# VH-VL binders against NAD kinase (nadK): the designs that were tried, part 112

Target 1, 268 residues: NAD kinase (nadK), of Syntrophomonas wolfei subsp. wolfei (q0aze0)
Amino acid sequence: MKIILVNNRFKENTEKKAQEIAGQLSALNVEVIIDNGLDEPYAGTVDFIMVLGGDGTMLRAARRYGQRAIPVLGVNMGTVGFLSNIEINELAEYLPLILREEYSLEARMMLEVAVFQQQSLLTRVFCLNELLLRSNSPRMLSFALEISGQKLEPYRGDGLIVSTTTGSTAYSLSAGGPIADPQLDAFIVTPVASHIINKRPLVVSPEREISLHLLEEREAIIGIDGQIKMDFGAENRVLIKRAPHPLLMVNLKAKPFFTSIDRSLQRQ

## First folded at step 9 (VH-VL)

Design N102 (from L6 with light chain L55W; framework fv_ixekizumab)
Fold by ESMFold2-Fast, scan of step 9:
Structure N102 (fold): chain C 268 residues (1-268), chain A 122 residues (1-122), chain B 112 residues (1-112)
Amino acid sequence: as target 1 above (268 residues)
Amino acid sequence: QVQLVQSGAEVKKPGSSVKVSCKASGGTFSSYAIHWVRQAPGQGLEWMGVIIPILGTADYNQRFKGRVTITADESTSTAYMELSSLRSEDTAVYYCARGHTWKTSHGYFDYWGQGTLVTVSS
Amino acid sequence: DIVMTQTPLSLSVTPGQPASISCRSSQSLLHSIGFNYLHWYLQKPGQSPQLLIYWGSNRASGVPDRFSGSGSGTDFTLKISRVEAEDVGVYYCMQALQTPLTFGQGTKLEIK
């Protein structure tokens, strides 16, 4: 059995904890690969992924490994988050169930984001929360949104978010988007500070293809999960669709999504 | 509690196809693999294949030479097994069973359906 | 394909006496982490199979403690310490190490 431990290199004790857990797993004849984000993703076959950290670490793990159909367990290291299932001090208790594959899985949709320069593909990335198109200067953007070939009236404003249902509680929420049940597959399209009256968030089928391009040359960027930033100009187009595989998240204990989000909203 | 309920008995002509359903209740349908196992009269158990609803992928025992197709409908928590080009030797009780794991292998079958008798006669 | 061989194919037991069923695999079912991918099922007359023992030696929920599984690698044994009338049926071992999943031929247990 081979397990990847994904850690957050910027937290004070995560590397020591990752090594400690790797030692415990090796004592049980489990082969361990540590991924601290510095190198390319591990290319070999893997049976399980443990993410040691908060939601940010899980987002990175989802981008690196989410399309491989490998179970991913979020292990919280003491920060508030929605994507972890157990606390680090519970890991020893649950380890036998992990090794015996005695756990349930929850599928979380992901986005496939393809950025083109005219007809040429520049890059393809996957993400768990959202793509953000935003202005990189004080000037507002003018841009076109197409949904499955249907051209909407032009947008003017600071940008647009295309989110998964998992991402509904991230940047989309801050921009006025709805809270979505992560068990549901849908795109949430949320305008950022639109100057067009009546531009509202849209909830659309995950079978839709969404494309964006600028109508005027502006300084803009594409943001992925709040962690990757790419320049975006009038010669660029982005195509967003449902990724081929969902992220397979491990459930070892019940996590009450609705009471968690309710509590979070009250403590803003 | 978890329960798997299968469709009723079928009588089929040689050369036709049969589609048996297996409806799961009491658990999270998409979290587990659903396996199909058949048993000819007086014979042992034979594994036919499996569907992983969460991925929409299936794997089959090659002995059925492209005659078997296993599908799932998550909206109704129902798995289906379709067997085509039926012959008299396909007369058997067909069972669905839930693997404790989402994977195509490793699983023990913690719950079984009641079985569906398919009789193929000319 | 992994071949599973059960011995004996039939067994007649007086109530209260012990019974033992053997299962041999054509290759090791022992995983490096210490688990055997070998599971035992019982099919009572006219009923669906039911889980008895999983991972070689773990008794399934609701299964009486007179049932036990043992063995590792290629040689496994299911034991009933004191056979009761309700134990009548066909016992199957199954390997789950790899697809296709394969069963032994079955061992029919009857009461004398």
Scores: ipSAE 0.609, ipTM 0.814, lowest interface PAE 2.1, mean pLDDT 90

Design N103 (from L6 with light chain L55K; framework fv_ixekizumab)
Fold by ESMFold2-Fast, scan of step 9:
Structure N103 (fold): chain C 268 residues (1-268), chain A 122 residues (1-122), chain B 112 residues (1-112)
Amino acid sequence: as target 1 above (268 residues)
Amino acid sequence: QVQLVQSGAEVKKPGSSVKVSCKASGGTFSSYAIHWVRQAPGQGLEWMGVIIPILGTADYNQRFKGRVTITADESTSTAYMELSSLRSEDTAVYYCARGHTWKTSHGYFDYWGQGTLVTVSS
Amino acid sequence: DIVMTQTPLSLSVTPGQPASISCRSSQSLLHSIGFNYLHWYLQKPGQSPQLLIYKGSNRASGVPDRFSGSGSGTDFTLKISRVEAEDVGVYYCMQALQTPLTFGQGTKLEIK
């Protein structure tokens, strides 16, 4: 059995814990690859991915490995998040189940984001939460949204979020989007500070293709999962589709999604 | 309680195709792989292939490649096995079985369908 | 393909006596993590196969403790400590280490 441990080297506590866990796993005849995010993703075959950290570390793991059909377990390192399943102090209890492959899987849709300059593909990336289009200056954006070739009336405001249902509790929530059951597959399209009063969040079939481009030259950026930032101008277009493969998340214990989000909103 | 319920017996002519269904109830359909195994009269068990509903992908025993197609409809929790270009040698009871894991291998079959007899005769 | 060979192909047992079935694989079924991906099934007359033993030695839910599995690598054994009338049927071993999954020829157990 080969396991990838994903951590963040720039966080001292996670690097030390990753080394400690790697030693424990090696003692159990498990080959361990440590991915601290600084190098290229491990290209070899692997049986399981264990993510040590918060939601941000899970988002990075999903971007790097989410399309490979490998079970991914989120292990929280002290800050409660929505993408972890167990706490670090519970790992010893659940480790035998992991090694015996006695766990269930939950599929989480991902976005495929393709950014073009005129007709040329500049980049293609995958993400778990959302794509954000936002102004990079005090000036409002004027931009076009197309859903499966259907052109909506122009948007004017600070930007737009195209989110998965998993991402419904991230930036989309902050911008006024709905809380979605992560078991549903859908795109959630949420305006950011729209100047047009009646622009509402949309819930769209995951089979649709979403396209965005600027109607006027402005300083804008495309953000992906809050971790990747790209300049976006009037010569650019972005296409968003459902990714070919979902992220396979490991369930070792029931996570009460609705009570967790309710408590989070009450405590702020 | 988990249960796999298969479609009824079929009598087919050589050269035709047959499509057998397997409806799962009582568990999370997407968390498991659904395998297909056949048994000719008086013979042993032969693995045909598997569908992984969570990925929408299927893998087949090479001896049936080009003739067998396994699909799944998650909305109805139903897996299908279609076998084309039927010959007398394809006369068998066809079983669906749930692997305890979502993977194409490693799984043990914890639940089996009741079987569907397919008879190929002229 | 991994070839699975069962012996004997048939046996007759008087009630209360023990029975033993062997299963050999053409290559090791022991995975690096320590699991033997070898499973045993029983098919009673006119019924679908049912799981008896998984991963070499683990009894499936509802299976009486008179059934046990042992072995590792290429040689596996299914034992019934005292055969009862309800144990009549064909026993199959299956390797699940790699695709295609393959079964032994089956061992028919009958009562004398």
Scores: ipSAE 0.062, ipTM 0.625, lowest interface PAE 6.4, mean pLDDT 89

Design N104 (from L6 with light chain L55M; framework fv_ixekizumab)
Fold by ESMFold2-Fast, scan of step 9:
Structure N104 (fold): chain C 268 residues (1-268), chain A 122 residues (1-122), chain B 112 residues (1-112)
Amino acid sequence: as target 1 above (268 residues)
Amino acid sequence: QVQLVQSGAEVKKPGSSVKVSCKASGGTFSSYAIHWVRQAPGQGLEWMGVIIPILGTADYNQRFKGRVTITADESTSTAYMELSSLRSEDTAVYYCARGHTWKTSHGYFDYWGQGTLVTVSS
Amino acid sequence: DIVMTQTPLSLSVTPGQPASISCRSSQSLLHSIGFNYLHWYLQKPGQSPQLLIYMGSNRASGVPDRFSGSGSGTDFTLKISRVEAEDVGVYYCMQALQTPLTFGQGTKLEIK
């Protein structure tokens, strides 16, 4: 059995904890690969991925490994978040269950984001929360949105978010998007500071293709899960669709989504 | 509580096919593998195959050489086992069972359906 | 395919007496991480099989403590310390180390 331990490369305490856990797993004849973010993703076959950290670390793990159909467990290191399932001080209790595969899985859709320049693919990335198109200057963007070949009226504003249901509580929420049950599969398309008053968030089938391009040359960027940024110009087009594989998230204990989000929204 | 409920008994002629259903309730259907096991009258248990609903993949016992197809419909939490080119020796009670794991192997069967008797006679 | 062999194929016991059933595999069922993928089931007359013991020695939920499993590798034993009338049925071991999953022939337990 081979496990990847993903830790936050910018947190010294997570590195020490990752080494401690790797020692415990090795004593149980489990091969361990540590991914601290410094190297390319591990290319070999693995059986399980354990993410040590908060939601940001989970988002990185999902981009690196989410398309491999391997169970991914979020282990919280003391931050508040939605993507972890157990606390670090509970790990020893749950390790036997992990090794005996006594856990349930929850499939979370991911986005496949392909950026083109004149029909040439420049890059392809996957993400768990969202793609953000935003202005990188004081000037608003003018851009075209096309959904499964249907061309909408042009957008004018600061940008647009295309989110998974998992991402509904992240950047899309801040921009006025709806809170979605993460067990539903859908794209949520949320305008960012639109100057057209009747532009509303859209909830569309995950089988749709979404494309975006600028109608005027502007300084713009594409953001992926709030962690990757790339320049976006009028010669570029981005194509967004459902990724081939969902992220397989491990459930070792019940975490009620609705009471958690309700409590979060009621905090002063 | 988890429960697996199977379709009713069937009588089939040799050379026909049969499709047995297994509806799951009280759990996360997609999280687990659903296995099919048969038992001829007075005989032991024989594993036929498994479906992993979360991945949409199936694996089969080679003994059934392309005669068995196992599918799942996540919208109704139902697994199906279809056996074609029926012979008299296919007369058996067919069970669905939930593996504790999403994988095709390792699983222990924590819940079983009530069984479906399929009789193949002319 | 891994072949599973049970002994005895039938067993008659007086209530309150112990019973022991053996299961042998043609290959080791011990995985490198230390688990034996060997599970025991009971099929009572007219009923579906039910889980008794999983991974060699763990009792399933609701199974009385008079049932125990032991063994490792290729040799496994199911023991009932004090047989009761409700224990009548056919006991099966199953290997789950690799597909195809395979069962023993079954052991019929009867009351004298």
Scores: ipSAE 0.553, ipTM 0.800, lowest interface PAE 2.6, mean pLDDT 90

Design N105 (from L6 with light chain G56V; framework fv_ixekizumab)
Fold by ESMFold2-Fast, scan of step 9:
Structure N105 (fold): chain C 268 residues (1-268), chain A 122 residues (1-122), chain B 112 residues (1-112)
Amino acid sequence: as target 1 above (268 residues)
Amino acid sequence: QVQLVQSGAEVKKPGSSVKVSCKASGGTFSSYAIHWVRQAPGQGLEWMGVIIPILGTADYNQRFKGRVTITADESTSTAYMELSSLRSEDTAVYYCARGHTWKTSHGYFDYWGQGTLVTVSS
Amino acid sequence: DIVMTQTPLSLSVTPGQPASISCRSSQSLLHSIGFNYLHWYLQKPGQSPQLLIYLVSNRASGVPDRFSGSGSGTDFTLKISRVEAEDVGVYYCMQALQTPLTFGQGTKLEIK
């Protein structure tokens, strides 16, 4: 059995903890690959992915490995997040269940983001939460939104978010989008500081194809899961659709989404 | 509380096809692999194949490849096994069973359907 | 394919007496992680098979402690310490190390 341990080198004590866990797993005849985010994703076959950290580390793991149909377990290292299932101090208790494959899986949709420069594909990335198009200056953007071939009236404002249901509690929420049950498959399209009063968040079928481009030259960026930034100009177009595979998240214990969200919102 | 309920018995002519359903209740359908096993009268158990609903991926015993198609509909929590080009030797009770894991192998079958008798005769 | 061979193919036991069933695989069922992917099922007359023992030695929910499993690699044993009337049926071992999953030919246990 081969397991990838995904951790964040820049977080206090996480590398030491990853090495400790790797040692424990090796003692159980498990081969361990450590991914601290500095190198290319591991290219070989693996059986399981264990993410040691908060939601940010899980988002990175989802972008790197989410399309490979491998179970991914979020292990919280301190700060409680929405994407972890167990705490680090519970790992020893649950490890036998992991090794015997006695756990359930939850599928979380992902976005496929393709960025074009004129007619050529510049890059293709996958993400779990959202794509954010936003101004990188005090000037608002003017941009075109097309949903499955339907051209909407031009948008004017600071930007737009195209989110998965998992991402509904991230930047989309901050911009006024709805909280969505992550068991649902849907895109949430949320305007950022729109100057047109009737521009509302849209909830659309995950079969829809969404495209964005600027209508005038502005300093703009696209952001992926709040972690990757790319310059975006009038020569660029972005195409967003459902990724071919969902992220397969491991459930070892019940984590009620609605009570977790409710408590999080009460704590600010 | 998990239960697998299969469709009723069928009598088929040689050369025809049969499609057996297996409806899961009481648990998360997509989290597990659904296997199909048959048993000819007075004979042992024979593994036919498996569907992984969460991926939409199926794998088959080579003996049946080309004649068997296993599918799943997550919206109805139902797996299907279709066997084509029926022969008299295909007369058997067909079972669906849930693997404890989502994988095609390793699984032990913690829940079984009640079985569907398919009789192939002229 | 991995071939699973059971012995005996049938046995008759007086209630209260022990019974033992052997299962042999054509290759090792030991995975690198340390598990042998061998499971035992019981099919009572007119019923679907039911899980008895998984991963060689773990009793399924509701299975009485009269049942025990042991073995490793290619040789596995199912034991019933004191056979009861409700134990009548056909016992099957199954390897789940790799596809296709394969069963032993079955052992029929009868009460005298």
Scores: ipSAE 0.478, ipTM 0.774, lowest interface PAE 3.2, mean pLDDT 89

Design N106 (from L6 with light chain N58D; framework fv_ixekizumab)
Fold by ESMFold2-Fast, scan of step 9:
Structure N106 (fold): chain C 268 residues (1-268), chain A 122 residues (1-122), chain B 112 residues (1-112)
Amino acid sequence: as target 1 above (268 residues)
Amino acid sequence: QVQLVQSGAEVKKPGSSVKVSCKASGGTFSSYAIHWVRQAPGQGLEWMGVIIPILGTADYNQRFKGRVTITADESTSTAYMELSSLRSEDTAVYYCARGHTWKTSHGYFDYWGQGTLVTVSS
Amino acid sequence: DIVMTQTPLSLSVTPGQPASISCRSSQSLLHSIGFNYLHWYLQKPGQSPQLLIYLGSDRASGVPDRFSGSGSGTDFTLKISRVEAEDVGVYYCMQALQTPLTFGQGTKLEIK
């Protein structure tokens, strides 16, 4: 059995803890690969991924490994989040269940984001939460949104978010999007500070294709899960669709989504 | 409580096809592999194949390759096993069973359906 | 394919006496992490099979402690320390190391 331990390279505590856990797993005849984000993703076959950290570390793991149909367990390392299932001090209790494969899986849809220049593919990335298109200057954007070939009226504003249901509690929420049950598959399309009256968030089928391009030359960026930034100009087009594979999240204990989000909103 | 409930008995002619359903209730349907096992009258158990609903992928015993198709409908929490080109030797009780794991192998079958008798006769 | 061979194919036991069933695989079922992917099932007359023992030696929920599994690699044993009337049925071992999953021929246990 081979396990990847994904940790946050910017927190000294997680590196030391990852080494300790790797030692414990090796004593149980488990081969361990540590991924702290510095190298390319591990290319070999892997049976399980353990993410040591908060939601940000899980988002990185999902981008690197989420399309490989490998179970991913979020282990919380002190920061409150939505993507972890157990706390680090519970790991010893649950480790036998992990090794015996006595856990359930939850599929979370991911986005496939393809950025083009004219007809040439520049890059393709996957993400768990959202794509954000936003202005990189004080000027508003003017941009076109197409949903499965249907051209909507032009948008004017600071930008747009295309989110998974998992991402509904991230940036989409801040921009006025709905809270979605992560068990549902859907795209949530949320305008950012729209200057056009009645541009509302849209909830659309995950089988649709969403495309965006600028209608006038502006400095803009595409953001992926709040962690990757790419320049976006009038010569560019982005195509967003459901990724081929969902992220397979491990459930070792029931985590009630609605009570968790309700408490989080009351703390704002 | 997890239950697997299968469709009722079928009588089919040689050369026809049969499609048996297995509806899961309680627990998360997509989290587990659903296996199909048959038992001819007075004989032992024979593994036919498995569906992994969460991935939409299936794997089959080569003995049945080309004749068996296993599918899943996550919206109804139902797995299906379709066997074509039926022969009298296909007369058997067909069981669905849940593996404790999502994988095609390793799983022990913690829950079994009640079985569906398929009789192939002219 | 991994071939599973059970012995005996049938046995009759006086109530209260022990019973032992052997299961042999054509290939080691021991995985590198230390588990044997060998599971035991009981099929009572007219019923679906039910899980008894998994991973070679772990007892399934609700299974009496009269049942025990042992062995590693290619040779496995299911033991019943004191056979009771409710234990009548056909016992099957199954390997789950690799597909296709394969069963032994079954061992029929009857009371004398």
Scores: ipSAE 0.614, ipTM 0.829, lowest interface PAE 2.4, mean pLDDT 90

Design N108 (from L6 with light chain N58E; framework fv_ixekizumab)
Fold by ESMFold2-Fast, scan of step 9:
Structure N108 (fold): chain C 268 residues (1-268), chain A 122 residues (1-122), chain B 112 residues (1-112)
Amino acid sequence: as target 1 above (268 residues)
Amino acid sequence: QVQLVQSGAEVKKPGSSVKVSCKASGGTFSSYAIHWVRQAPGQGLEWMGVIIPILGTADYNQRFKGRVTITADESTSTAYMELSSLRSEDTAVYYCARGHTWKTSHGYFDYWGQGTLVTVSS
Amino acid sequence: DIVMTQTPLSLSVTPGQPASISCRSSQSLLHSIGFNYLHWYLQKPGQSPQLLIYLGSERASGVPDRFSGSGSGTDFTLKISRVEAEDVGVYYCMQALQTPLTFGQGTKLEIK
């Protein structure tokens, strides 16, 4: 059995904890690969991915490994989050269940984001929460949104978010989008500070293709899961589709979505 | 509490196809692999294949390659096994069974359907 | 394909006496993580098979402690310390190390 441990290299204490856990797993005849973000993703076959950290570390793990159809367990390291299932001090209790594969899985849709310059593909990335198009200057953007070949009236404002249902509680929520059940597969399209008062968030089928491009030369950026930033100009186009594979999240302990989000919103 | 309930017995002519259903209740349908196993009269158990509902992917025993198709409908928590080009030697009780894991291998079958008798005769 | 061989193919036991069934695989079922992917099932007359022992030696929920599994690699044994009337049926071992999953030919246990 081979397990990848994903940790945040910028948090000093997580590296020591990752080494301790790797030693415990090795004593149980488990081969361990540590991914602290410094190298390319591990290219070999693996049986399980354990993410040591908060939601940000889980988002990175999803981008690196989410398309491989491998179970991913979020282990919380002290911060409150939505994507972890157990706490680090519970890990020893649950290890026997992990090794015997006695756990349930939850599928979470992902986005496939392809960025073009004219007709040439510049990059293709996957993400769990959202793509954000936003202005990189005080000037508002004018941009075109097309859904499965249907051209909508032009948007004018600070930007647009295209989110998964998992991402509905991230940036989309802050921009006025709905809270969505993560068990539903859908794109949520949320305008950011639209100049047109009646531009509403849209909830669309995950089978649709969404494309965006600028109608005027402006300085803009594309943000992926709040962690990757790319320049976006009038020569660029982005195409968003449902990724081929969902992220397979491990559920060892009940963590009901609706009560968790309700508590989070009351504290904020 | 998990229960697998299969469709009723069928009598088919040689050369036809049969589609057997397996409806799961209790537990999380998508979290587990659903396997199909058959048993000819007075014979032992033979593994036919498996569906992983969460991925929509299936794997088959090569002995049945090209004749067996296993599918799943997550909205109804139902798995299906279709066997085509039926021969008299395909007469058997067909079982669905839940693997404890979502993987195609490793699984122990913690729950079994009641079985569906398929008789192939002219 | 991994071939599974059971012995004996049939046995008759007086109630209260022990029974032992052997299962041999054509290659090792011991995985690198330390588990043997060998599982035992019981099929009572007119019923679907039911899980008895998993991972070589783990007793399934609700299975009486008079049932035990042992062995590793290629040689496995299922033991019943005191056979009762309800134990009548056909016992099957199954390897789940790799696809295709394969069963032994079965061992029929009868009461004298």
Scores: ipSAE 0.492, ipTM 0.784, lowest interface PAE 3.2, mean pLDDT 90

Design N11 (from L6 with heavy chain S30T; framework fv_ixekizumab)
Fold by ESMFold2-Fast, scan of step 9:
Structure N11 (fold): chain C 268 residues (1-268), chain A 122 residues (1-122), chain B 112 residues (1-112)
Amino acid sequence: as target 1 above (268 residues)
Amino acid sequence: QVQLVQSGAEVKKPGSSVKVSCKASGGTFTSYAIHWVRQAPGQGLEWMGVIIPILGTADYNQRFKGRVTITADESTSTAYMELSSLRSEDTAVYYCARGHTWKTSHGYFDYWGQGTLVTVSS
Amino acid sequence: DIVMTQTPLSLSVTPGQPASISCRSSQSLLHSIGFNYLHWYLQKPGQSPQLLIYLGSNRASGVPDRFSGSGSGTDFTLKISRVEAEDVGVYYCMQALQTPLTFGQGTKLEIK
């Protein structure tokens, strides 16, 4: 059995803990690869991925490894989040279950984001939460949205979010999008500060393709999971579709989504 | 709490095909592998194959030479096993069983369906 | 394919006496992480098989403590310390180390 430990190297306490866990796993005849995010992703075969950190570290792990169909466990290091299943102080208790493969899996859809310049592919990335198109200046964007070949009326506003159901509680929520059951597969398309009074969020089939391009030359950016930023201009087009493989998230203990989100909203 | 309920008994002619269903309830259908095992009258258990619903992939015992197809419908939490080119030797009780793991191997079968008798007679 | 061989193929036991069933694999079922991917099932007359022992030696939920599994690598044993009338049926070992998953021939346990 080979496990990748994903951590954030810039946090010394997290790095030390990752090394302690690696030692414990090695004592159990488990091969351990530590991924601190600085180098390219580990290219070999692995059986399990353990993410040590908060939601941000999980989003990075999903982009690096989410398309390989490998179980991924989020282990919280002390900050509140939605993508972790157990706390670090619980790991020793659950480790035997991990090794015996006595856990359930949740499939979480991912987005495949392809950015083009004219007809040339510039980049292709995968993400767990969302793509955000937004203005990078005080000027509003004017942009075209097409869903499976159907051209919608032009949008005018600060931007647009295309989200997975997992991402429904991230930026999409802040922009007025619905809270979605992460067990559902769907795209949630949420306008950001639209100047057209009746523009509503859309919930569409994950089998649809969504394309976006600017109708006027403006300074805009594309944001991926709040971590990657790319310049986006009138010469660019982005195509969003369901990624080929879902992220396989490990459940070792019950984490009731609706009760958790309800408590979070009461706090806010 | 977890239960696997299979479709009813069938009588088939040689050369035809049969499709047996297995509906899972009480657990997360996609979290687990669903295996198919058959038992000819008075004989032992024979593993036929498995479907991994979360990946949509299947693996088969080579003994069935491309005659078996196992599928899953996540929306109805139902797995299907279709066996074609039926012979009298295919007369058996067909069971679905849940592996404790999502993988094709390693799994122990913690829940079994009630079985479906398929009789192939000429 | 991994071949699983059970002995005996049948045994008759007086109630209250012990029973022992052997299962041998054609290659080691011991994985590098320390688990033997061998599981035991009981099929009572007219019923579906049910899990008894998993990963060589762990009793499944609801299985009485008179049942125990032991062994490693290629040689495994299922023991019943005190046979009860409800224990009648056919016992099967199964290897799950690799596909195709394979069963032993089965051991029929009857009461004298």
Scores: ipSAE 0.520, ipTM 0.796, lowest interface PAE 3.0, mean pLDDT 90

